# VHH binders against Uncharacterized protein P37, part 6

Target 1, 216 residues: Uncharacterized protein P37, of Formosa agariphila (t2kn95)
Amino acid sequence: CDLEPQEKFRFDPEVDPQFTFGSMTTWEWLQTNPNDEFGFMIEAIKQTGLQDMYNSKTETYTFFLMKDPNWTNNGPGFFSREFNLKNTADRDPKEVFEDPAVDLDIVRNYLLYLTLPIYVDQGPDHLKTLDLPYTFETLSEDVNNQIMTIARDWNYVMQINDSPDLPTGNLGKINVPVGYHNYIFSNGNSVAHIFGLNNNGKMARRYKFGEPKMDF

## First folded at step 5 (VHH)

Design e02 (from a3 with K100Y; framework vhh_lunsekimig_d3)
Fold by ESMFold2-Fast, scan of step 5:
Structure e02 (fold): chain B 216 residues (1-216), chain A 124 residues (1-124)
Amino acid sequence: as target 1 above (216 residues)
Amino acid sequence: EVQLVESGGGVVQPGGSLRLSCAASGFTFSRYALYWYRQAAGIERELIASITRGGSTNYVDSVKGRFTISRDNSENTMYLQMNSLRAEDTGLYYCAAPYYITYGSKTYTLFDYWGQGTLVTVSS
């Protein structure tokens, strides 16, 4: 009979969504999110002094954003996993980041690692070929951990650091894929992508109906 | 580090049997549903069998009654018992474990762990 996961392994070019917010900054959007899903990320940005980066209207950035942790059903959310924080879903983010066990210098550099100084959206401008990792320099201040690879896959998500050729000491594969794409801020100077999958499990590519495939 | 390692492939005659194993490490095996995929010559990779955390199984029609998927949580191993093998069963067999993430009230599943594959050849 029907086995749904088979569907996710077929290439199916669809219209690529673009979410444009005019002059609104990434920082302003995070704080106005109606689902209130970014409490930990907002607090991490505040505690590490990176508000001006996320609030820039003139500098060019690509941001990778993390939703709040959740332990319901199938395990921890992104912050719990990446920072080894246990059962954080029921705690005030301020209390978590003010815990002496949490090294804010590591948190700060991780946010810098998740920021590129260039504009990279989901599509073929920089990510030309499906299933091929492309290498980018991040804003990380750790000289041994400056590189991120991004690949578009058959599920229309970005895979971060899914590459055999990363330098020794660099951050390895991030197992949470980037499934929310192309949140365009700051008059087009910045774009944000969000870790996790949306409800449909698919993100459309940058091809319009009838256009030839742009990546080879 | 997460690893899935398949073994048990080989060459068998039509009507023969093989048992494939998928040994898992680096994650809590008992928390995952597990899958067997097959990639035959000239055919797209297809999901042929699945087993849930609770042991419930499902099969594609072409293998129902001939293949049996099972798991041993104490050994961190999943199996595929293949009986009454046919020439069309020839292919690379992969095991896979989906990754579950939860954000708010929503749970998402994505395959992020694959084995290297094991070759099964059914020929006279």
Scores: ipSAE 0.000, ipTM 0.103, lowest interface PAE 18.2, mean pLDDT 72

Design e03 (from a3 with K100L; framework vhh_lunsekimig_d3)
Fold by ESMFold2-Fast, scan of step 5:
Order: C-alpha cells, then sequence, then structure tokens
Structure e03 (fold): chain B 216 residues (1-216), chain A 124 residues (1-124)
C-alpha cells in the first residue's frame, strides 16, 4: 500500500545499513550473539512464555530489543521504574524475574508493546517522511497502552515516543542509533531494532563502514 | 494464500435488515483491528465501522444506533449487522484488515488485506 508522496528525502546507504540473517529467527540470534548483553530480555521472554513469537519463521513482526542497561539502570531502567527494584544490574536475571515484586503480566505487556504486527524498518520505504513521527498500534493487550510513535530523524536515528504532538507510550522516549536498526530475521518476515547501553555506558555494536551483511 | 471474503449482501426494502460476514483465510483476525468500508457510486470509499482487538467499536455518525460490528476470533470471521436500512446505505461493502499509521490528521495504510466487496441495495 502506498503512503503519500515524499518530497523531502535524505538517504545515505553507508549510514542506513541492513543486516540479514537468512532463516535465523530473532530468538536464535538473541541467544547466540556474543557481542551484546540481552540477559534480561531473554529471561523476560522465557518467563512470559513469548518464545514462540520471537522464534517465528512465518509471522511478520517488528521487534524492539532492549539491552540489559535499559532493564537495570538505577532510576531510568524498567525494573527501577516499574517495580521499585534497586541494584538490579548486580542480580541474575532469573532471580529478578522471580522477585515477588515483579508482576509478570506487566512484563509480558511491556514485551508486547515492544512488538509490532507489521514490518517496519529504519528506512524510507516504511518511514517515508523524515523527522515526522508516525503512530503505530503495538501488540500490547492493555488497550490504554497500545500506541507507539516512531520517527526517522535527520541523524539516521530511530526516535520512539519522542513527540509532543502525538500520544506516547508508557515506555517513554527511546532511540535506536546507527548500527542498531534493521536486523532482518526469519527470511525477511521479521526485523529487529536494538536500544540500550552496555555496562560501560556505551552502545554495543556500531555500524562499521564496509561491514558486509551476514547471510545464513 | 491470504484473503478476505465478504458475504450477506443483497436487495432489501427501506427499514429492512441485513447481516454481512467477512471470513479470513491465510491469516489470523485476532491480531488485527477490523474495518468495514462502504463505497457508493461516484463517492470515495469511506470507513463505516471499526472494531479493535479488544472489542471496542466505533461508527460514523450516519450509522450509529443502526449498525453493529462484531468479531468472532475463534471462527476467524467479522460481522456487520445492519438495521433500519435507508436508500443512502446502498453501496459496495468491503471488509478490511489494514495496518494503519496516523500522523497528525492523516491516516496512512502501510499494508492491508481487502475483500472483493459485497453489494447492498436498498430500494423500494
Amino acid sequence: as target 1 above (216 residues)
Amino acid sequence: EVQLVESGGGVVQPGGSLRLSCAASGFTFSRYALYWYRQAAGIERELIASITRGGSTNYVDSVKGRFTISRDNSENTMYLQMNSLRAEDTGLYYCAAPYLITYGSKTYTLFDYWGQGTLVTVSS
């Protein structure tokens, strides 16, 4: 289906990379990628019974994958904010999710909120107007928290829930910088975008000029 | 193959009733908000009724109180119960499972699945 014609366009293929993983699923990649810290994301998926969604080979999804610091950072981390937990970064993920203060229904809907039932990548084919946020309906089962806004900005960063003019989701503002968007899985049926910082306060993998697509 | 099939259209007298059905194959309704659109001769296709995944409904003013949209996820089917039909309700009715994105006052279709349409004629 076509969106309205885009008259203002900027695209830099060296800055807007796409990474392909053939038939590998998002779930398989999460568990086997040695370069990133997804311990809490993986455990959240396991504890909420959503493995089949992330492991789908035929369903279409856009996943927003949250790195450990976004779960565990004091104050801004999900657990600090939602469940009033402290020093979460020093605990095993399984121990945290088994804490009586953690409501797995909230965690489940958080993961569903980070999932779209359509394919949306960081690029002009899906986010056609730069610096203008679009409103998307997520898989969240909480009817009051189903909306996410996504914009493709002039610095090639995917901006989520960053608009005073549109409703924002309960997650607040998130960004997906260059090198962390457009991870294509399940033979092109799913795409993942990654946000968060590693334990050293820096982004994990960044785009490296000339880095080839990973095909399986 | 993914498709939607409408049924239940026909000719009816003013004040009569019809029930339209929309059956899906190749995908699951429970994952979508579902819509009924109407197209009259010489007029752009318009949204008549919608139902969210959670069951919340919305209608254009001209059909409120007369039309009822419902869904049956276990049967992968959506319905439009049309009561107190008027000549102005004549048109081709389409069911749709579009994924819509909104920015400002504009709504865009990122992708969609449409039925072939079912004709409703209200005549005396």
Scores: ipSAE 0.000, ipTM 0.273, lowest interface PAE 10.6, mean pLDDT 75

Design e04 (from a3 with Y32W; framework vhh_lunsekimig_d3)
Fold by ESMFold2-Fast, scan of step 5:
Structure e04 (fold): chain B 216 residues (1-216), chain A 124 residues (1-124)
Amino acid sequence: as target 1 above (216 residues)
Amino acid sequence: EVQLVESGGGVVQPGGSLRLSCAASGFTFSRWALYWYRQAAGIERELIASITRGGSTNYVDSVKGRFTISRDNSENTMYLQMNSLRAEDTGLYYCAAPYKITYGSKTYTLFDYWGQGTLVTVSS
């Protein structure tokens, strides 16, 4: 017989890393927060017909929301960097996604990759152990980009795709800033995680499917 | 998959030395605090040494000054240098990363990362 494990370590966070928004949907919250520079993500959702997914009160989702920093101050954000083919600071999100050179099927699949069909927050239900990446299937319809790894660390930071074991072609590493919170929507049926910059102000890595041209 | 594999145990005379190694795989070693536990016959498993991600160490009084814990983040390996060994140091030595977290008002027990153990016998 084996010996029973003994626990000698405890970590007590000062801050509870969750915000609860009652019956408000992720989509309703995005519309409330235009100053957080979600303009490109909102337009991408509209142009690809995925609004109902983000506005669901009954389906269970985990959403990864990409904040798009102001070009003038910080340079291009996630969606602008990937899809603004003119590389101009004054380009409106609608103009970017209506460019004939932008493939909306790629944009749609990018959003689907940033969505899980299950509830995954910073708690231990799915992310059972700190600093261990867990593998999840996304809603992506691209066979080369269906899998995401998620780990949580002792600072409540989620590490997305920070694993050398990811299949070639998957979306690269995405970091969330320190001090991360769970944003809980739709009466607890959905949770959102907000990304925009890593700890050094760097943007998330580009999507590899179809290789949108991103020479900013 | 997460694995912790201990090595370096054996039979040694009192006053002798051994160096234990714990090779880690399947997780980001440099971002984890790590522990050595000892289980002797008829005694509860006891934490004997710890090392934080930054290299700070702590020891139980019975081994302080005789044992040294260290880590090599480039090789994902933790060590326990054991000097001046005594009969009371006999036991099964485990590499571990046990973890418990409080989230809001709730306390969650996470997976314990345990190795299979390596046996140290100090005998004359």
Scores: ipSAE 0.000, ipTM 0.104, lowest interface PAE 20.0, mean pLDDT 70

Design e05 (from a3 with K100R; framework vhh_lunsekimig_d3)
Fold by ESMFold2-Fast, scan of step 5:
Structure e05 (fold): chain B 216 residues (1-216), chain A 124 residues (1-124)
Amino acid sequence: as target 1 above (216 residues)
Amino acid sequence: EVQLVESGGGVVQPGGSLRLSCAASGFTFSRYALYWYRQAAGIERELIASITRGGSTNYVDSVKGRFTISRDNSENTMYLQMNSLRAEDTGLYYCAAPYRITYGSKTYTLFDYWGQGTLVTVSS
């Protein structure tokens, strides 16, 4: 009775583009990101000793990359939620991670929670049916925070943990909008999806109206 | 506490119609894709119909054109309208909200939400 749903959806490549970076690793891209939006993500990776994972050319990973406001915003941000540590947005990232309030074991397992040991993109290979959440085991070593749900919605937004009834981790519910998923690294061995919020919880546009996001 | 409760089964003559209902409680109904499964005597439980959160539907060939799946998110209820019923449609009908996970080369079913089933008998 393990019959799979026979739903079939044709992916629209004009609406949901893929970004290819050849042999460049996720770690190398984070260092050179033209929008300078990953200061806390980079420092978290350094402080927890996970650079080799993000810099791998041979292992297969799916990475969820968290932009600075999702680390630092008072209330909904990671530091506020996990450590009750506020007003971190204007502090040096290294100083924040070395604050006695910050438990680096929690930070490490959070990064592992944001990593899958398989290749999952915004497409029908693993996310077969629109609006259906699929459940994945993460690399988290915390038995209470090992599962992530991912769905493709009707507007091609990747919905993460949009299932309050499932025992998912402390990530919370996150949207990855068109233009921020399918960043392909390490000769196709890894893919990254980017999430974050600005101001009212929405990502600000960084490119001219009608311009592609990868215009460099 | 997650519950799915089926109703609407019964005895009907060939060519007749029945409408099954699946009432959900204890979870956010509108966030899940939902399925109707059927199990006849001596046959594996099979997927009959599915409906996504956005309303897209799919059917096995044996019921396509005769059965219609629908959902009402305001009532937390999913329906299966069964027309032109045949003796081969006899069985227990289950509603479900299963999740599938792919890890390595294997696919697992996690967090199955199943109803208790409702019996449909088609006979003259």
Scores: ipSAE 0.000, ipTM 0.103, lowest interface PAE 19.5, mean pLDDT 74

Design e06 (from a3 with K100F T102K; framework vhh_lunsekimig_d3)
Fold by ESMFold2-Fast, scan of step 5:
Structure e06 (fold): chain B 216 residues (1-216), chain A 124 residues (1-124)
Amino acid sequence: as target 1 above (216 residues)
Amino acid sequence: EVQLVESGGGVVQPGGSLRLSCAASGFTFSRYALYWYRQAAGIERELIASITRGGSTNYVDSVKGRFTISRDNSENTMYLQMNSLRAEDTGLYYCAAPYFIKYGSKTYTLFDYWGQGTLVTVSS
């Protein structure tokens, strides 16, 4: 039967914040949902020659993955903002990236900005204290946009670039919440975080990382 | 109410076979990717197999060639055919389906609906 989210919402009986995929790579996983969720991400990776990075089994990365709405005219609308392109949500991703208005060097650098050369998950190893932003170098080659700030809020939800001290640049600040699961790939060498709508973590106040709140 | 119900688990000897089923109600799962996860003792929950709306499949290396995921949209059911079972395949098997929310013309996945799990024990 059809699902109406407002009327048929059901809370999960148990949520595991760790999704482990064994030896599967981030690239291999992205291709399991190509139709509606990651079409633009997959095409962007192909067009910019970054498959080997996302398909690595041995290198260490943190990836921030964008679902289709994060690329299009809705919400933060990367193409609408960066290239003044409209109505991209209903276009074929290959058609969009082949548009002469789209600078693939900007797209490539945007993907590099969303990649860290170290493993940063939603636990306390790098994000020690709740509600405190930490600064990380990205793989961005744009000297004006090399830094990302990451914080864990009171629900253990990762917040990206929610800091008044974050440098602004051509790629802009990303005000999209991160899903609350660690997606662990490549035998634990890589972790991915997914941008998009999140269940605000209210049902995930489970002290999953065994640590006290900042206001303790 | 959305519900996923797993069945088909049991006790089997090494080299044996089992077929798991995941029956969905309360939503039209023919539009969604579907997943099988495994929770083994002492190991974090791991994605074992996935199948997209279009029928494309993916497997973790440890089950490739032994497990086959499939879907029957007319019966609102997903299957996992497990062959050549090994002791390390022992665990709780969960099916999962994404919970969607609409924003504009697009659908966002917030989290997965989970079944209660079905136990598979491979033991002589």
Scores: ipSAE 0.000, ipTM 0.131, lowest interface PAE 20.1, mean pLDDT 74

Design n03 (from a2 with V101I L110I; framework vhh_lunsekimig_d3)
Fold by ESMFold2-Fast, scan of step 5:
Structure n03 (fold): chain B 216 residues (1-216), chain A 124 residues (1-124)
Amino acid sequence: as target 1 above (216 residues)
Amino acid sequence: EVQLVESGGGVVQPGGSLRLSCAASGFTFSRYALYWYRQAAGIERELIASITRGGSTNYVDSVKGRFTISRDNSENTMYLQMNSLRAEDTGLYYCAAPYKIRYGSGTYTIYDYWGQGTLVTVSS
C-alpha cells in the first residue's frame, strides 16, 4: 500500500471555484442539467454501455465532458470533429449514433480515453509542478492510445495533450480547451471538467470576490 | 504491484558525492513525472528535485547547482547525483511518482507512489 496522502500546497479558492453536488452522480447531473447541453454526450454514453461508470457512487474518476455540437464558421462542433459526425447541430443524437457510419467501438474508447481512474482537479497556476504537463493513464482499452497529458495555461484552462513527447500513435493535442472545472460528484469520489469556453467564446468565468457562479 | 526502491545511500564526508537510484516496477515508468524528497530527523518531508516525462528538471534552492536529477526510461530508473554534500543534506531520501491529485475546501493533496527511503549521512 501507498503512504497516506500528503498535502503539498494550499489551493487558492478565489481563482477556480469548486461546484459540489453532494451524493449526485455525474450521470444524474448530465441528465438534469438545466441548460440541456449534453444530449449527444448522454446518448454516446448510453449507446456504448458506459452509464454505470458515469453513475458510480463508489469508484473514483475524473471525467472530461463534451457539450452538444454547434455549427460554426470554422465547421462542425466538437462531436462532429471528434467523432467524424457531419452537421450534427440539428440532428437527433439517437439518430446520429445509430448511423452505421459511426463506429461505436471508437466512440466507446474515446469516452474511456476521456476518463481517468484517479481524481484530478484543476490546480493553482502558481505551483510549478502543476504548471508542467502531468502524464496520466486513461481508461482507454486501445493499446496505442492510453495516456493523457494535462497542462494548465495562463488563462486557467486545461490543455489536453499539449506535449511533443506523446508516444507514437497516441491521441494528439485536443484543440478544444477545457474551460469549465471542478464539478464534484458522488460525495467527492468523482470530478468532471468540461470542454469549451463560456457563452461569449472566452475563458470560463474565474472566481473573484463576489462572483456567484460560472457561465454554464 | 507498484514498487519504488531507493538505493545508493550511505555515509560520506562533507564535500563528498553520492548517487541515489530509484528503481520502479508495476507501472509504466515513462508516463510519470518523478520526484525526490528529503526528510531530516524531526522535520517535514521536503520536495528537493523533480523531473518531468520530457526531461525538464526543477530543484529547491538549497540543492541547486549541487544535485542533478535524471531518468533512464529503458531501465525504469531515476537518479539523483549529489555533489558537494553538506551536513544539512543528512536525511532519508525518498523517490515518488504522483498518480492522483485530490482537491477539497481550497486545498489539494497529491497521492504518490512512494519508496521506502534510503539514508544519507554526511559526517565529519
Scores: ipSAE 0.000, ipTM 0.149, lowest interface PAE 15.0, mean pLDDT 72

Design n04 (from a2 with N58K Y108F; framework vhh_lunsekimig_d3)
Fold by ESMFold2-Fast, scan of step 5:
Structure n04 (fold): chain B 216 residues (1-216), chain A 124 residues (1-124)
Amino acid sequence: as target 1 above (216 residues)
Amino acid sequence: EVQLVESGGGVVQPGGSLRLSCAASGFTFSRYALYWYRQAAGIERELIASITRGGSTKYVDSVKGRFTISRDNSENTMYLQMNSLRAEDTGLYYCAAPYKVRYGSGTFTLYDYWGQGTLVTVSS
């Protein structure tokens, strides 16, 4: 059998738009977001001491940014699954992260898992083949949760961790809907993709490390 | 050793039908999404149909409603049923399966296993 790299790509600017913010960093953008949807993401970054990473203008990163509902939803949200902590949507983010049930080392590793040390966008240079998963190493320090698979599907949704080859303990399936890819920051050195919102009736959902994915 | 072998190509008149087969060996067939690509002379290879391990299918608009992709995990074989064939469907048809060769911090390299292709000619 012949092995060869995949290089065919269908690119459509209408559904694969790029949003550029010049020299603005991901950290600066999170704090100015007009919909005020990242309260828990911002607090998590502050509590874990990772703001310099999100505020970098010189290092290359791909960030996956989790909106408030995916932190706080009862049952499927991050706090409910990782710490058995319910009704967090009704609480101030600082109060939640100071709860003795919350282990900041686990939070830190989730943020590191949601960060790649390379630039990956949903454009012609990086995610080149529809429905074909690409495997990336994350910044996670957890030996059982090091890799992420990313695929661009036929409907232009970025599918994360929809691969049969994920190791035990890995973060489960999430998706990035159309219009939430390719937020380009730090003079092009970083890009962010946003999840944790309704996408045609389907919600992005985070699963506990090693737990099976749940259907929407 | 991974091997993909296409068969079923041939010459057919417009409006005719052909069924392509892709026989796989050397990997766990049931665990991968699988693809049919088509390459016409002077044109880049294009993805025309895909099937996930769960059986979900997708098609390029030009073949939607005319082509049907399917898989038989017990036989390690993927099929492409082509109906209502048109002259524009002429080309080499390849099946493909993803194969991760290497990944590393800050970089990745992926290779796909490809078959040798099977020729489909639609002519009046």
Scores: ipSAE 0.000, ipTM 0.139, lowest interface PAE 16.9, mean pLDDT 74

Design n05 (from a1 with N58R; framework vhh_lunsekimig_d3)
Fold by ESMFold2-Fast, scan of step 5:
Structure n05 (fold): chain B 216 residues (1-216), chain A 124 residues (1-124)
Amino acid sequence: as target 1 above (216 residues)
Amino acid sequence: EVQLVESGGGVVQPGGSLRLSCAASGFTFSRYALYWYRQAAGIERELIASITRGGSTRYVDSVKGRFTISRDNSENTMYLQMNSLRAEDTGLYYCAAPYKVTYGSGTYTLFDYWGQGTLVTVSS
C-alpha cells in the first residue's frame, strides 16, 4: 500500500549541515562517492570536456549535481525528456552518451546551466529571506536558458526554479533537500548541492531545454 | 556500536616512511568508500586520500606520488602507506567512513564515523 507522505522536519539553523572536504575538488569527490550514485554525471562531464571546471581549485563555482535517477528515470529523467530515450538505467553510461539520439551539445549546455560562477550556499548571504526566490545567471551558453532562481524554504530546502514571476531556465522546478546542500570543495572556492528525487526521481519542467518559449 | 581504530603513527625523520592502519567494527568496509584525513593543531581537517568500493583512489595534490591508500575487505581494514615524508605531513591522521541519515523527504550521507586519530610527527 501507499504510505502517507512523511512528515517534514523543520530544520533548525543551529543544526544546519555544512560539509567541508578541504582541498578535495568536486570532481575528486564525484569519483569517490560512497554510494556510487553519480555514474551518469561523471560520464556526462567526461563526454562534454568539462572535467577541468569541476576539478578547479582556484575558480569559484556553485555546482548542482544530478544522481543517476535524475538522468535515467523513464518519463521524468533527462534522457527521456530531452531525447525520448528510455530504459537507460541498466545501460553502461558511456554507451548511453554515445547513442545517436543523444546530442552532446545539449548535455554540455545543461551542465553549464547547473553551474553558477559565484559561491551560493544554503544560507543568508545570497538567499537573504526565507521563501523568497533569488535570480542567478548560470554558465549556460544557451540564451534561452541563462537564469536560475533559488530560494530557502521554511524547511531549509533549496527550491530551484520555483517562481512563475521570474525568468527561469528550462530545467523546471526541482529541490535540494536538507542534508544535500553545502558540500564545500576546493579550499572553500566551490560548493555543491545535490538534487533530490522528489516525485520518484521526477524533475518538474515548465519548458523543454532550448525551447523558445523562454523568450516570451 | 560503530568503531574505527587507527594505528601506526610515530616520529620519523624527513624522507622516512610510515604505514597507518584503520580497523573497523560494527559495519562492513566493502560496502563503502573510505577516507583518510589529517589535522594539524588549530587547522581544519583536510581530506588527503580516498578509495572507492571498486578500488579507485584519489589523493590531494600535496601527497600524490608519496602516499598510497589501500583496503583489505576480508580483514575490514584500510591502510595508508606514507613515503618520502616531509615536515608539512605532521599532524593527527584520522580514518573516516560515511553513514546515512534519513528524515523528512531526504536521505543524506555524513562523514561522522571517525577514529580517535594517530599522531604522525616528521622532524629531524
Scores: ipSAE 0.000, ipTM 0.114, lowest interface PAE 17.5, mean pLDDT 74

Design n06 (from a1 with S50R T109V; framework vhh_lunsekimig_d3)
Fold by ESMFold2-Fast, scan of step 5:
Structure n06 (fold): chain B 216 residues (1-216), chain A 124 residues (1-124)
Amino acid sequence: as target 1 above (216 residues)
Amino acid sequence: EVQLVESGGGVVQPGGSLRLSCAASGFTFSRYALYWYRQAAGIERELIARITRGGSTNYVDSVKGRFTISRDNSENTMYLQMNSLRAEDTGLYYCAAPYKVTYGSGTYVLFDYWGQGTLVTVSS
């Protein structure tokens, strides 16, 4: 019997909000925002030597961009939690990442984990809710954190790492709400999705990046 | 054109072996993780095995030690060696890989492109 290919069109970028920036790169866009929004992300990229990746006009990437820590000390932002940073709300990002206690190899692999070597849009599924998450290989070189799962829920929220079959050691659960998807850069070669908001700062797992996942 | 072509299914006795193949074309095979799924009658399609770009493998507990996933990047082919087959292994087996698809004026990724599957029947 001849096999007929099956394809799934679960992503419809025409229906979801899209923000297009022409030839502007992800890195150039980050520089146009106030440092109070992406200061730690920008400094992490600089300190780990990944600027050229975010500044590419020719390579294809999906970037997950982290916003700066919440200014309140209650519930430290994503960067503070992931890197066990204390009292980061009023600190200069440069001082934080130049601290000898901060392992830049872990920071680098975390940023690589938040980067896919392919283009991933968030689009609406008009036929049914996506029950099974899709599995993607990231650019991470950490053998415990190479895979990311992404699902689209009925509220059009991008659910990252919300899967019972996640490999041990994966980064915890993240969600990306409507309005923070589909920032399209580099003449359509790259797209970015943004997380780290107050209402989505909860991690399903409370472990630092690079530590084994604890299922208790 | 992106194509995934599964083969190697058939009827075997309990304790028998089968080798499934998934031949891929239309995308850069060596850059992506690759997966085997199966679907039994009345059961949702489940992920049973995965292989990364570097050759690292993961299996669901029910097949661990009995099934082996492998890839040959020079042939653009992924394999599933199935040993010590049991009645509960009966089902349609699908290979899956992410690929890029054109939508409107842009390009976005379709993440699980499957063929129609290959049937494995384990019967006494």
Scores: ipSAE 0.000, ipTM 0.132, lowest interface PAE 17.9, mean pLDDT 68

